Miniprotein binders against b1l550. Designs and how they scored, part 274

Target 1, 279 residues: b1l550
Amino acid sequence: MRLPEELLERARDIHSEAPSHRIKLDRVGSFGLKVPVEFKGFLLLAEADVWVSLPEGRRGVDLSRQVEAIYELSNPPKDPFSLCREAAISLLEKLNYADSSGVSIRFDAPLQDGESLKYYGVEISSIASDEIINKIRVEILGMTACPCTAELIRAYKSSEIAATHTQRSLGILEVSTKAEHPDPDKLASIIERAMSSPLRTYTKRPDEGGLVIRSLSNARLAEDVVREMIHLFLEEFGHLPEDTHILAAVRSMESVHMHDIYAERSFSLDEIRKEISSH
Key: E = the ipSAE of ESMFold2; O = the ipSAE of OpenDDE; V2 = 0.75 times the mean of E and O plus 0.25 times the DockQ between their complexes.

## First folded at step 21 (miniprotein)

Design gc22 (at its last look DockQ between E and O 0.96; V2 from the best seeds 0.77)
Fold by ESMFold2, look of step 21:
Structure gc22 (fold): chain B 279 residues (1-279), chain A 98 residues (1-98)
Amino acid sequence: as target 1 above (279 residues)
Amino acid sequence: SEEELERLADEIRELAERLGYDEIEVTREGDRFTIEAERNGVRIRIEVEVNGKEIRITVTIEKDGRRIRFMYVIVDPEKLEKYLEEIERIIKMFLEER
């Protein structure tokens, strides 16, 4: 049943009233929306959050207009990065009482793995006010091999034995910039190349042996992985604005310990270049 | 090059014309140009700088006293058309009646 439109003449517009307590809110929105996106030829069902700021003199946000804004832009399905940036701007334009808006989109990104696929985590956001700030976080698992144990075993049993403990490590790159979102596949590649070896969806024994040999040939501390991620990031994305902020991190699930090892570094492009040039 | 910069300026002028802008003002300062136009209370400013293979595009849109500014740093020429189409869609949002 649809109610008669003439009721709009008699009903209060609750959203436009002043609230009992005049307090500005930073984020008011709809969280957990399911939106279709197209990524690298795949049609994915992503999770999205949308919000705007609410001034102290306005009681509520027109939530239906928020939801309409992102769904209008998601039909037909399109690239999630364009959707994210466009939706954030659309929200700010449509809801003119807000001084800021935001959109986040989360999905698992497919990545080619031989004749199969694997997936890595992607979360993007766009925050719009008088400028737009775009953020992307990529998380992917790889393998690390401990160089300290490798050296100890070499010294104990001579150079004829190559062995050390290996473990899964989660690599993280998070980039916040005024430019468009970086390509997540390039970020994932940087993380994997910084590890001792990539993980596979499956292996047969010759492939498994190759992974182990690769990891031993590239033994790295968690600290070394973070440093390598930064080096590779600078080679690929040094063109971004100087105030671009990056977090590079690794959480290593050490196979010989009951606890994890964690290393991270956050920096701006300007900061890290000055640091490197000082040597 | 001068030829590359001229082609890009023409492409962005055509973008503004498709959106119904006329009286488009173009200013040039070396390897940088700026396109400015106004239509129905929506003012746009598109600043382009070419530095080697890198193209930087900064877009400013003003409507009803609100200003928003966003940018692209394009190093892959295959992505230029995609981002120009995105810019066109964004400006169109501001030209549509609310």
Scores: ipSAE 0.757, ipTM 0.913, lowest interface PAE 1.2, mean pLDDT 89
Fold by OpenDDE base, look of step 21:
Structure gc22 (fold): chain B 279 residues (1-279), chain A 98 residues (1-98)
Amino acid sequence: as target 1 above (279 residues)
Amino acid sequence: SEEELERLADEIRELAERLGYDEIEVTREGDRFTIEAERNGVRIRIEVEVNGKEIRITVTIEKDGRRIRFMYVIVDPEKLEKYLEEIERIIKMFLEER
């Protein structure tokens, strides 16, 4: 039963009332929304979070308007980057009492792997205030081969291709910039190229053998992977603003240990350029 | 190229005209074009810079004492139209009466 609209005129607007405690809130919103997005010709159902700031003089946020704002922009489905940017701005415009807004959109991005698909994880965010900051996080699995074990085995058996342990490794690139979101496929490609080899959804026997041989020939520490990710990132995305912030990381699920190896570097483009130029 | 920069300035002028801005001021400072316009208390400033391999577009919108700035760095010319359309949609959000 829909309540008569006439009752709305008699009801106090609880959201516009002064709170009992005059305290600003940084984020108030709806988390775990599902929104359709179009990505590389795929229609995907993404998870979305939407929020705004709440001033000290207002009791609550108009949550319905937040939900409407993102769904209006989601029909017809569009690319998640445009949706994220436009929705963050729309939230800030529609909720005029907010000094900041934000949108986050998460999904598994399809990546072509021969005649099959693999995927990478992506989280796209936009935060709007006086400026808009765009954030993207890409996570993709690759394979690493240990150079230390390879060297030990080479010393003992004198083989041209030394056996070594291999493991799955999660590579992470997180970029925060005042520019538009970097291309996630390019970010995923950087991570895969920084690994010993990519993963495949399926392999024929010859291809599997070749993949492992490639990994053994490109044995890399977790530290090597992160450094290579940074190097490749600078080559591809060196045009971004100097205040662009990057997190490059790898989590190696080591096959000979119960624990993972983790390595990371956080930097701005300005900072890392200064570091490299000093050598 | 200078021809590309002039073309972009013209496209942005046309965008402002389509949005119903009557007073459009275009200024050039070296390799930077700035397009400024005002309509119904919504002021826009669009800065376009072309640096050989990249087009940088910075948009500033001012309405009701609020200022919002956002930027694109376009290295693929095929994306230019897409981002211009996005800029148009964003400016329209501010021009819509509440």
Scores: ipSAE 0.667, ipTM 0.871, lowest interface PAE 0.8, mean pLDDT 91
ESMFold2 (binder alone), look of step 21: mean pLDDT 84; pTM 0.857

Design gc23 (at its last look DockQ between E and O 0.96; V2 from the best seeds 0.81)
Fold by OpenDDE base, look of step 21:
Structure gc23 (fold): chain B 279 residues (1-279), chain A 96 residues (1-96)
Amino acid sequence: as target 1 above (279 residues)
Amino acid sequence: SPEELERLADEFRELAERLGYDEIEVTREGDRFTIEAERNGVRIRIEVEVNGKEIRITVTIEKDGRRIRFMYVIVDPEKLEYYLEEIERIIKMWLR
């Protein structure tokens, strides 16, 4: 049953009223929206969150306008990066009482793996105020081989290729910048290259053997992986603003232990350059 | 190159013209230029710096006492058109 529109004219605007307590809210919005996006020729259904700030003198946010803002921009489907940036800016324009807005979009990104597909996790966000900050988080699984165990086995058996335990490891790169979102495929590539070997969706016997041998010949600690990620990141993305903030991390699901090994470094580009130059 | 900078300046001028801006001011300073224009109380400032293969674009929009600033750092010239189109869409939203 649709209420007569005439009744809406008689109803007080609850959202525009003064609240009982004059307190500003940082984020008010709709979480868990589903929006279509186009990514590398794939049409994906992404999860999205949209929000704005609420001033102390306003009781509520026009939530319908927030939802409308992102869906207007998502039809026809477009790349999630442009959608994120444009939606954040659109929210500020449409909700003039807000001094800040934000959009977050999450999806699994397809990555070609021979004749098959693998994937990595992506979360992108844009926060708009006087300035716009773009954030991207990429997570991808790889494989690591332990160099310590390899060295012990080498010493024991005197083998040319020492056996060692291997495990899946989750690599993480999170970048916050005033520039546009960095290329997620490049970020995923950095993570994979920093590990002992990539994972494959499918393997033929020769390919599987080769993958394991590669891992054994490129054994790395979790600490090595993080350092390599940082090194490769600086080579690829050193052009970003100096105040760009990065989190590089790895979670190794150690196959010989019941627990995981975790390593991380948080830094700005300016900070890390100073650190490296001092050595 | 100076020629590249001039080409970019013309492209951004044309963008402002397509958006209906009149009295577009272009200022050139070394390896950078600034475009300033105003339409119906919406002021835009576009600053472009070229350093080798890197193009840095900073866009500022002012409307009704509000200010927003966003930036692009383009290292692949093939992507320039993509970001120009986005900038145009964003400014159009604020002209509404």
Scores: ipSAE 0.777, ipTM 0.916, lowest interface PAE 0.6, mean pLDDT 92
Fold by ESMFold2, look of step 21:
Structure gc23 (fold): chain B 279 residues (1-279), chain A 96 residues (1-96)
Amino acid sequence: as target 1 above (279 residues)
Amino acid sequence: SPEELERLADEFRELAERLGYDEIEVTREGDRFTIEAERNGVRIRIEVEVNGKEIRITVTIEKDGRRIRFMYVIVDPEKLEYYLEEIERIIKMWLR
């Protein structure tokens, strides 16, 4: 059943009224939307948030128009990065009273792992006003091996035993830039290459042995994993605008401790280049 | 390269033409060019700079006193068409 459209002429337009309290709102939107996206040939159901600013003189946001901005662009399903950027800009066009808009999209990205798949976490956002800021966060698990314990064991009775504790470590790269979102697969690759060894969906015993040997041969402190992430990031993405901001971090779930180890560095491209060139 | 710059300028001129812009102004300044056009109260400005394999594109759209600016820094030539199509979709969105 559909209500008669003639009622629109008789009803107040509540949203366009002035509110009782004239207070600007920074974010008014729809959160937890399910949006289909196409990523690397996979059809995924992503989670999205959309919002706009609301000026002091407007009582409410037209929710249907706001939600339309992202769903209109997601049919048929398409690349989530283009969707994110386009939806943020569409919100400003559709809701002309807003001085800013935002979109975030979250999904698990599939990644080839031998003849199988594994996944890593991706969250992207685009915040638009007179300019647009694009942000991407990538999280992927790898393996780290402790070099301190490895050296202690090697020194024991002049032993050549290659042993240490190994653990899962979560690597994080977060990039905020005026340019387009960086490729998440490249960010994930940087994180994995900074670790002692990648994790696999499954291994047979000969492959498992190889992973363990690799990890022991590339033992790294959490601090050095972060430093290596930064080095590899600069090699891959040094072309981005100088005011691009990056956070590089590792959370290591140390197998011999009741607690995690955490290391982090945030920087702009301009800042880190000056730091490196001064040494 | 000058040849690459001219090809890109033609690509963006054609993009504006597909969107129905009739009076397209193209200005060239060394290794960069600017496309300016207006249709139905929607003004666009596309600034492109080529430095080796790097292509920097800045797009400004103005409609009804509202302005938005966004940019791309393309180092993979395979991605150029992908972003040109995105730019075209964004401008078309604002022309309606």
Scores: ipSAE 0.733, ipTM 0.909, lowest interface PAE 1.3, mean pLDDT 90
ESMFold2 (binder alone), look of step 21: mean pLDDT 86; pTM 0.880

Design gc24 (at its last look DockQ between E and O 0.96; V2 from the best seeds 0.79)
Fold by ESMFold2, look of step 21:
Structure gc24 (fold): chain B 279 residues (1-279), chain A 95 residues (1-95)
Amino acid sequence: as target 1 above (279 residues)
Amino acid sequence: SEEELERLADEFRELAERLGYDEIEVTREGDRFTIEAERNGVRIRIEVEVNGKEIRITVTIEKDGRRIRFMYVIVDPEKLEKYLEEIERIIKMFL
């Protein structure tokens, strides 16, 4: 049963009251919303979080207006980056007592993989206040080959046998910038090119052999992968604002260990350029 | 070229006109231009800088004492129409 709208005129506006404890809240929102997005010709079901800040003098958030902001913009389905930015700005405009708002959207992005598709993880965010900050995290699996074991085996057999252990490695790029979100396919490509070889949905024996041979010829430490990711990122995205912040990381699921190997580097574009110019 | 810059400035002037702005100030300084306008208490400032293939757009919207600023750094000219449409939708939220 739907209650009459006229009750709003007679009832207390609980949300606009002062709370008993006047404490500002950083994020008050609705998390885990299902929204449709259109990404490069695919219609995907994404998961979204929406929030606003709540000033110390306001008891509650206008719940329906908050959720409405993203739902109104999600029909018809649109590009998730536009949806993310527009929803964050809409939240701040609709809920003008907030000094900041945010939207996060998560989905698995399709990527062409020979005759098939594979998927990689994408999470984007837009945080609005006096300025808009756009964040993107991309995660994609690749293959790495250990150069230490490869060198030992080469020395033992005088190069008649080329071998080393290979393993899955998860590459991560996070970017926080005042400019628009970087293209996630380009970020995923950077990660894959930094690895010893890409992982495939499936391969035929000749192609499988080729991937293994490529990985052996591109044996890389996790540290090498991170450095290569940074190099490739700068080639592709060096045009972004100087205060753009990046995290590049690799988690290698080493086949000969009970534990993972991890390497990472965080930097701003300004910082890394100064570092490179000093060498 | 000069013609490309003038076309770009016309695109942003037309954007403001579509939103109902009628007193639009356009200022140009070399490879940069600024669009400024006000309507119904909503003041906009669009700063555009062209450097080679790179187009930097900064949009500032002011309403009721609040300011919101966002930007794009476009290196693919095919993206321009998409972002013009987005900018128009965003400014419309405030009108």
Scores: ipSAE 0.666, ipTM 0.890, lowest interface PAE 1.5, mean pLDDT 87
Fold by OpenDDE base, look of step 21:
Structure gc24 (fold): chain B 279 residues (1-279), chain A 95 residues (1-95)
Amino acid sequence: as target 1 above (279 residues)
Amino acid sequence: SEEELERLADEFRELAERLGYDEIEVTREGDRFTIEAERNGVRIRIEVEVNGKEIRITVTIEKDGRRIRFMYVIVDPEKLEKYLEEIERIIKMFL
């Protein structure tokens, strides 16, 4: 049932009224939208959040217009990065009372693994005001092997390749930049290369054995993984603006303990370059 | 290269022309390129810097007292066309 349009003429525009309390809000929007995106030839259903700021003199946000803004740009489906940037800007243009806007898009990104697929988690965001800041968070599972236990076993059995405990580890790269979003596949690759070995969706027995041997021969602490992630990131993405902010982290689900090991470093490109140059 | 900078200048000039800008000012300062244009109260400024293989594009749009700036840093030439198309779409949102 659609209400008669004549009723709209009689209804107060509640959203444009002055609020009872003149307080600015930082974010008002719709969370948990589902939007189609195209990513590496896949059509994916992503989760999206859209918001704008609300000035102190306005009671509410035109939420329908926010939803329209992102869906107009989502048809036909496009890459999630362009969608994120364009939608953030579109929100500011369509909602002229807002001084800032934001879009966040989350999905599992397919990653080719031979004839199968693995995946990594991705969250992309764009925050628009007088400038646009793009944020991407990539999370991918890998495998780590403990060098400390390996050394103990080597000392005990005099083996060239010492056995050690292995575990699943979650690597995280979060990048905030005034440039466009960094390539998520490259970020995922950095994380995988920083670990003892990648995970595989499908392994034949010889391949599985080889994967474990590689992990044992490349044993790394959680701390080593984070440092390697930073090193590889600087090699690949050192061209980004100096004020680009990075979080590199790993959560190792240690197989010999009930708890996880966590390590992180937060830094800007300017900061880390100064640190490295001081050594 | 110098030739690359001139090509980029022409591409962005053509972009502004396609968007219906009549008064396009192009300024060159070394390895930097600036295009400024105004149409119906929408002012655009596109700054292009070429440093080796890196192309840095900064777009500023001004309308109704609002200013929005965004940037691309292109190290893969294959992405240039994609971002040019995106910039065109973004500017068109304000027109």
Scores: ipSAE 0.787, ipTM 0.921, lowest interface PAE 0.6, mean pLDDT 92
ESMFold2 (binder alone), look of step 21: mean pLDDT 84; pTM 0.847

Design gc25 (at its last look DockQ between E and O 0.92; V2 from the best seeds 0.78)
Fold by ESMFold2, look of step 21:
Structure gc25 (fold): chain B 279 residues (1-279), chain A 97 residues (1-97)
Amino acid sequence: as target 1 above (279 residues)
Amino acid sequence: SEEELERLADEFRELAERLGYDEIEVTREGDRFTIEAERNGVRIRIEVEVNGKEIRITVTIEKDGRRIRFMYVITDPEKLEKYLEEIERIIKMWGVD
């Protein structure tokens, strides 16, 4: 049953009123929306948050308009990166009292793993105001091998194959830029290539042996993984604006300890170039 | 190349024409060009620079005293058409009456 439209003439527009306390709000929105997206031919159910700023003189946000903005763009399902950027810009236009808008989208990205699939975590956001800032965070698990134990065992008389403890390590790249979101597969590849070996969905015994030998031959400290991630990032994404900000990090779930090892570096492109060129 | 730059300028002129912009100005200097257009109080500015394999596109849209500026730094030519379509959708949504 639809209520008579004549009621709109009699009802107060609560959202457009001034609030009792004139205080600006930074983020007012709808969080935890489920939106369909298309990624590499897969139809995925992503989680999205949408918001706008609210000026001191406006009591409320028209929440139906902001939810409408993202769902209109997600039908039919499309690329989540385009959706994120377009929705943020649409929100700013549709809710013209706001001086900023934001959208975040989260999903597990499928990645080919031989004849099977694995996945990695992706979270993107776009914040629109006078300019747009696009952010992407990629998280993927890999394998690291301890070089200290490997060296001790290699030095043991007659040892030709180093052995060491190995563990899962979570690699993280987070990029904030004025340009479009970087390709998540390239970010995931950078992380995996920086580690001792990638993780596989499954292996058969000969391939598993090779994986272990690869990780031993490529043993790395968490610190070395972060440095390698930065090196590989600069090779692939050095073209981005100079004020692009990056966080590179590794959390290693060390198999011989009760606690994790963590290493990280944050930098802008112009900052890291000056640092490298000074050596 | 010269041919790629000329094609891209034509693409953006056609984009502005498709969206109903009448006062389209194209300014070119070497490996870069600027398109400026206005329709019903909405102003757009598209700046393109080609440097080797890199294409930089900066779009500015102004409407009712508000501005949004966004950019692309394209190194993969296969993605160019997708971003052109995205740019058109954004200009259309910001410029509708």
Scores: ipSAE 0.708, ipTM 0.897, lowest interface PAE 1.3, mean pLDDT 88
Fold by OpenDDE base, look of step 21:
Structure gc25 (fold): chain B 279 residues (1-279), chain A 97 residues (1-97)
Amino acid sequence: as target 1 above (279 residues)
Amino acid sequence: SEEELERLADEFRELAERLGYDEIEVTREGDRFTIEAERNGVRIRIEVEVNGKEIRITVTIEKDGRRIRFMYVITDPEKLEKYLEEIERIIKMWGVD
C-alpha cells in the first residue's frame, strides 16, 4: 500500500528536527550496499558502505539521498576508484549539513594467471572533508619457504637444494594518501615479488615442481617478506606525498605450527626515508 | 616538460571557461601553474606541477563556506585523460548549476 503523497506534506521532517541530545555523530550511513563496478574489463558486484557526519543540531541523516548518490554514479558501471572518490565528494554536496563523508568499496580483483585467473582482495575508501584522503588495502596470498629449516636440513644431509617447510602466506599493503588510490595491480605485484613464490590457480606438473624449487631457492622469513615489500614499495611509489601512510604486513600460515606468524610495519614515507638514511 | 605544462594550463583554462567561470587568473611559477577562477561565489583553484614524468594536480573548490581539496599524482600519461575527465565531473558537481 502506497500512502497518499499528500500525507508527506503534513508530516513533520523527523530528520531535520533537533535531537533530544545535541551530540555530533561521526558516521551515519548505509552499510552493505551492492554496486556494480568495471575493473579491467570485468563487471563486478562490489560491496559498498556510504556515510556522512551528522551535526549536533540535526536528528537524522537523509539516508535515501546517500543511496541515491552512489547509484547515480554507478550507472553506467565505472572503475571502483573513480566511483569511490566521486561518491564521497557527491555526498558532501548532496548532504550539505555534513562536514565529512566517506565511501568504502570491497571486491575481489581478478588477476590473470596464464590461461586462468587468480585474485586478490581489495578494499578502497575515500574520506572527504576539507581535504580528501584515499585509502586502499590489498591482500594477496603467496608462498613462503622457511630458511631456518632449510639450513638445518642442508647441514644434516649436505644437499644442494635443501628441503624445507612451505606455507601459504597472506601479504597486506594498506596505503592512505592525499593522492589518488595507488594501482592495485602494482601493489599486488609488490606483495608477490616479496614472497618466496606466487601462488598459481592452475599448475601443470612441471610448473608446480618449478614453483616449489623457486620457493626453496628464495626462502624468506616473514620478517624478510615485510622488509622486501617496503623496499619494493618505495621504489614504485616513492613519488607519493611524504605524508602518505603505509601498513605493510604478512601473515604466514606456518605449516609446522598450529598458529600463524605475523609481522608488520606502519610508517609514513617521510618517516621511513629518514630511518633508511640514518644507516 | 614545459610543453606539457603549457598544454595542461590551456586545457584547464578552457575547462574553466567552458564551465562558465569568469575572472580567470593564470599564474606561472617555474614548473608550477595555478589557475584561479570564480563564478557566483564558487571559487576553484587548480595547481599543476610537472616534474619530469610526474604530474601533480591539486584542485581546491570553495562553495558556500565549504572547501574541498583533492590531488592526483600522475606518472602514467595514459591515465591523465581519465583523471582530467574526473576533475571536470567533480568541478561540475560542486559548481553553481
Scores: ipSAE 0.768, ipTM 0.911, lowest interface PAE 0.6, mean pLDDT 92
ESMFold2 (binder alone), look of step 21: mean pLDDT 79; pTM 0.794

Design gc26 (at its last look DockQ between E and O 0.97; V2 from the best seeds 0.83)
Fold by ESMFold2, look of step 22:
Structure gc26 (fold): chain B 279 residues (1-279), chain A 96 residues (1-96)
Amino acid sequence: as target 1 above (279 residues)
Amino acid sequence: SEEELERLADEIRELAERLGYDEIEVTREGDRFTIEAERNGVRIRIEVEVNGKEIRITVTIEKDGRRIRFMYVITDPEKLAKYLEEIERIIKMFLR
């Protein structure tokens, strides 16, 4: 049943009224939207949040216009990074009372893994006001091998046993920049290269053995995984604006402990360059 | 090279022309150029700097007292056309 259009002339426009309590709100929006996206030839169902700021003098947000903004841009499905940036700007243009807008999009990114696929987590956002700030977070699992235990076992029976504990570790790179979103595959590659070995969707025994041997040959402390991520990031993305902010982190699900180990460093490009040049 | 810079400036001028801009100002200083135009109360400024493989594009759009600025730092020339198409779509939002 559809109500008569004539009622729009008689009903109050609740959204445009002043509220009883004149308090600005930072984020008012629609969260958990499902949007189709196209990523490297794959059609994916992503989850999106959209929002705008709400000034103290306006009671509500026109939520239908807000949702319309992202859905108009998502049909036909397109690149999620372009969708994110364009939708954030569209929201700010369409909702003229807002001084800022935001869009976030989350999806699992497929990555070639031999004859199969594996995945990693991607969350992107774009926050628009006088400027646009683009953020991307990439999370990918890899393998770490403990160098301390490896050395202790080697010393016990000098070259008789080569062993250490290995575990899944979650690598995280988060980048906030005025430039376009960095390529998530490059971020995922940086994380995997910083670890002792990548994880595979499946392996046969010879391949599994090779993976373990690689891990032993490239044993690393969680702290050194983070340092290597930073080094590799600077090589690949040192061109980004100097106020670009990065978080590099590893959460290691230590196979011999009941708890995780966590290492993290946050920095701007300007900050880290000064730090490195002082040594 | 100088030819690459001129070709890029022509591409961006043509982008503005496709959007209906007709009085397009182009200012050049060395490896930088700026394209400015206004139509229907929508003013655009596109600043481009080319440094080796790196192309930096900064876009400013002004309408009704609101100003939005965003940028691209392009190191992969295969992505240039895609980002120029994105810029065109974004400017078109303000002209509608």
Scores: ipSAE 0.751, ipTM 0.915, lowest interface PAE 1.2, mean pLDDT 89
Fold by OpenDDE base, look of step 21:
Structure gc26 (fold): chain B 279 residues (1-279), chain A 96 residues (1-96)
Amino acid sequence: as target 1 above (279 residues)
Amino acid sequence: SEEELERLADEIRELAERLGYDEIEVTREGDRFTIEAERNGVRIRIEVEVNGKEIRITVTIEKDGRRIRFMYVITDPEKLAKYLEEIERIIKMFLR
């Protein structure tokens, strides 16, 4: 049953009323929306959050307008990165009482693996005010081989190729920048290259053996992985603004322990350049 | 190259023209072009810098006393067209 439109003329605009307590809110919005996006020729259903700030003199946010804003931009489906930036700006324009807006979008990104697909996790956001800040978090699984155990076994058996324990490791790159979102495939590639070997969705027997041998030949500590991620990131993305902030991290699901090994470094491009130049 | 910068400045001018801006000012300061225009109280400023293979585009939109600034740092020329289209769409949102 649709209420008569005439009732809208009689109803108070509750959202525009003064609140009982004049307090600004930082974020008011809709969380857990599903929006279609196009990514590398795939049509994906992404999860999205949209919000704006609320001034002290306004009781509520027009939530319907927020939802409309992102869905208008989502038809036809487009690149999630452009959608994120455009939606954040659109929210701020449409809800002119807000001094800031934000959009977050989460999806699994397909990555070609021979004739099959693997994936990596993507979470992006755009926060708009006087300036726009874009954030991206990429997570991808790889494999690490322990160099310490390898060295112990080598010393014990005098073998050229030392056996060692291998495990899945989650690599994380989070970038916050005033530029557009960095290329997610490049970020995923950096993470994979920083590990002992990539994972494969589909392995033939020869490929599996080769993958393990590669891992053994490229044994890395969690600390090595993070350092390599940073190194590769600087080579690929050193052109980003100096105030760009990066988190590089790895969580190694160690196969010989019940716990995980975790390593991280947070830095700005300016900070890390100064650090490197001092050596 | 200087030629690339000039071409890009012209392309941005054309973008502003397509959006119905009549008074477009283009200024050059070294390796930076600035395109400024105003239409119906919506002022745009687009700054373009070319440093080697890097193109930096900074867009500022001013409307009703509000300013929004966003930036692109492009190293892949193939993405330039995409981001120009995005900029056009964004500016168009303010002209509504």
Scores: ipSAE 0.813, ipTM 0.929, lowest interface PAE 0.6, mean pLDDT 92
ESMFold2, look of step 21: ipSAE 0.736; ipTM 0.910
ESMFold2 (binder alone), look of step 21: mean pLDDT 84; pTM 0.852
ESMFold2 (binder alone), look of step 22: mean pLDDT 83; pTM 0.842
OpenDDE base, look of step 22: ipSAE 0.805; ipTM 0.927

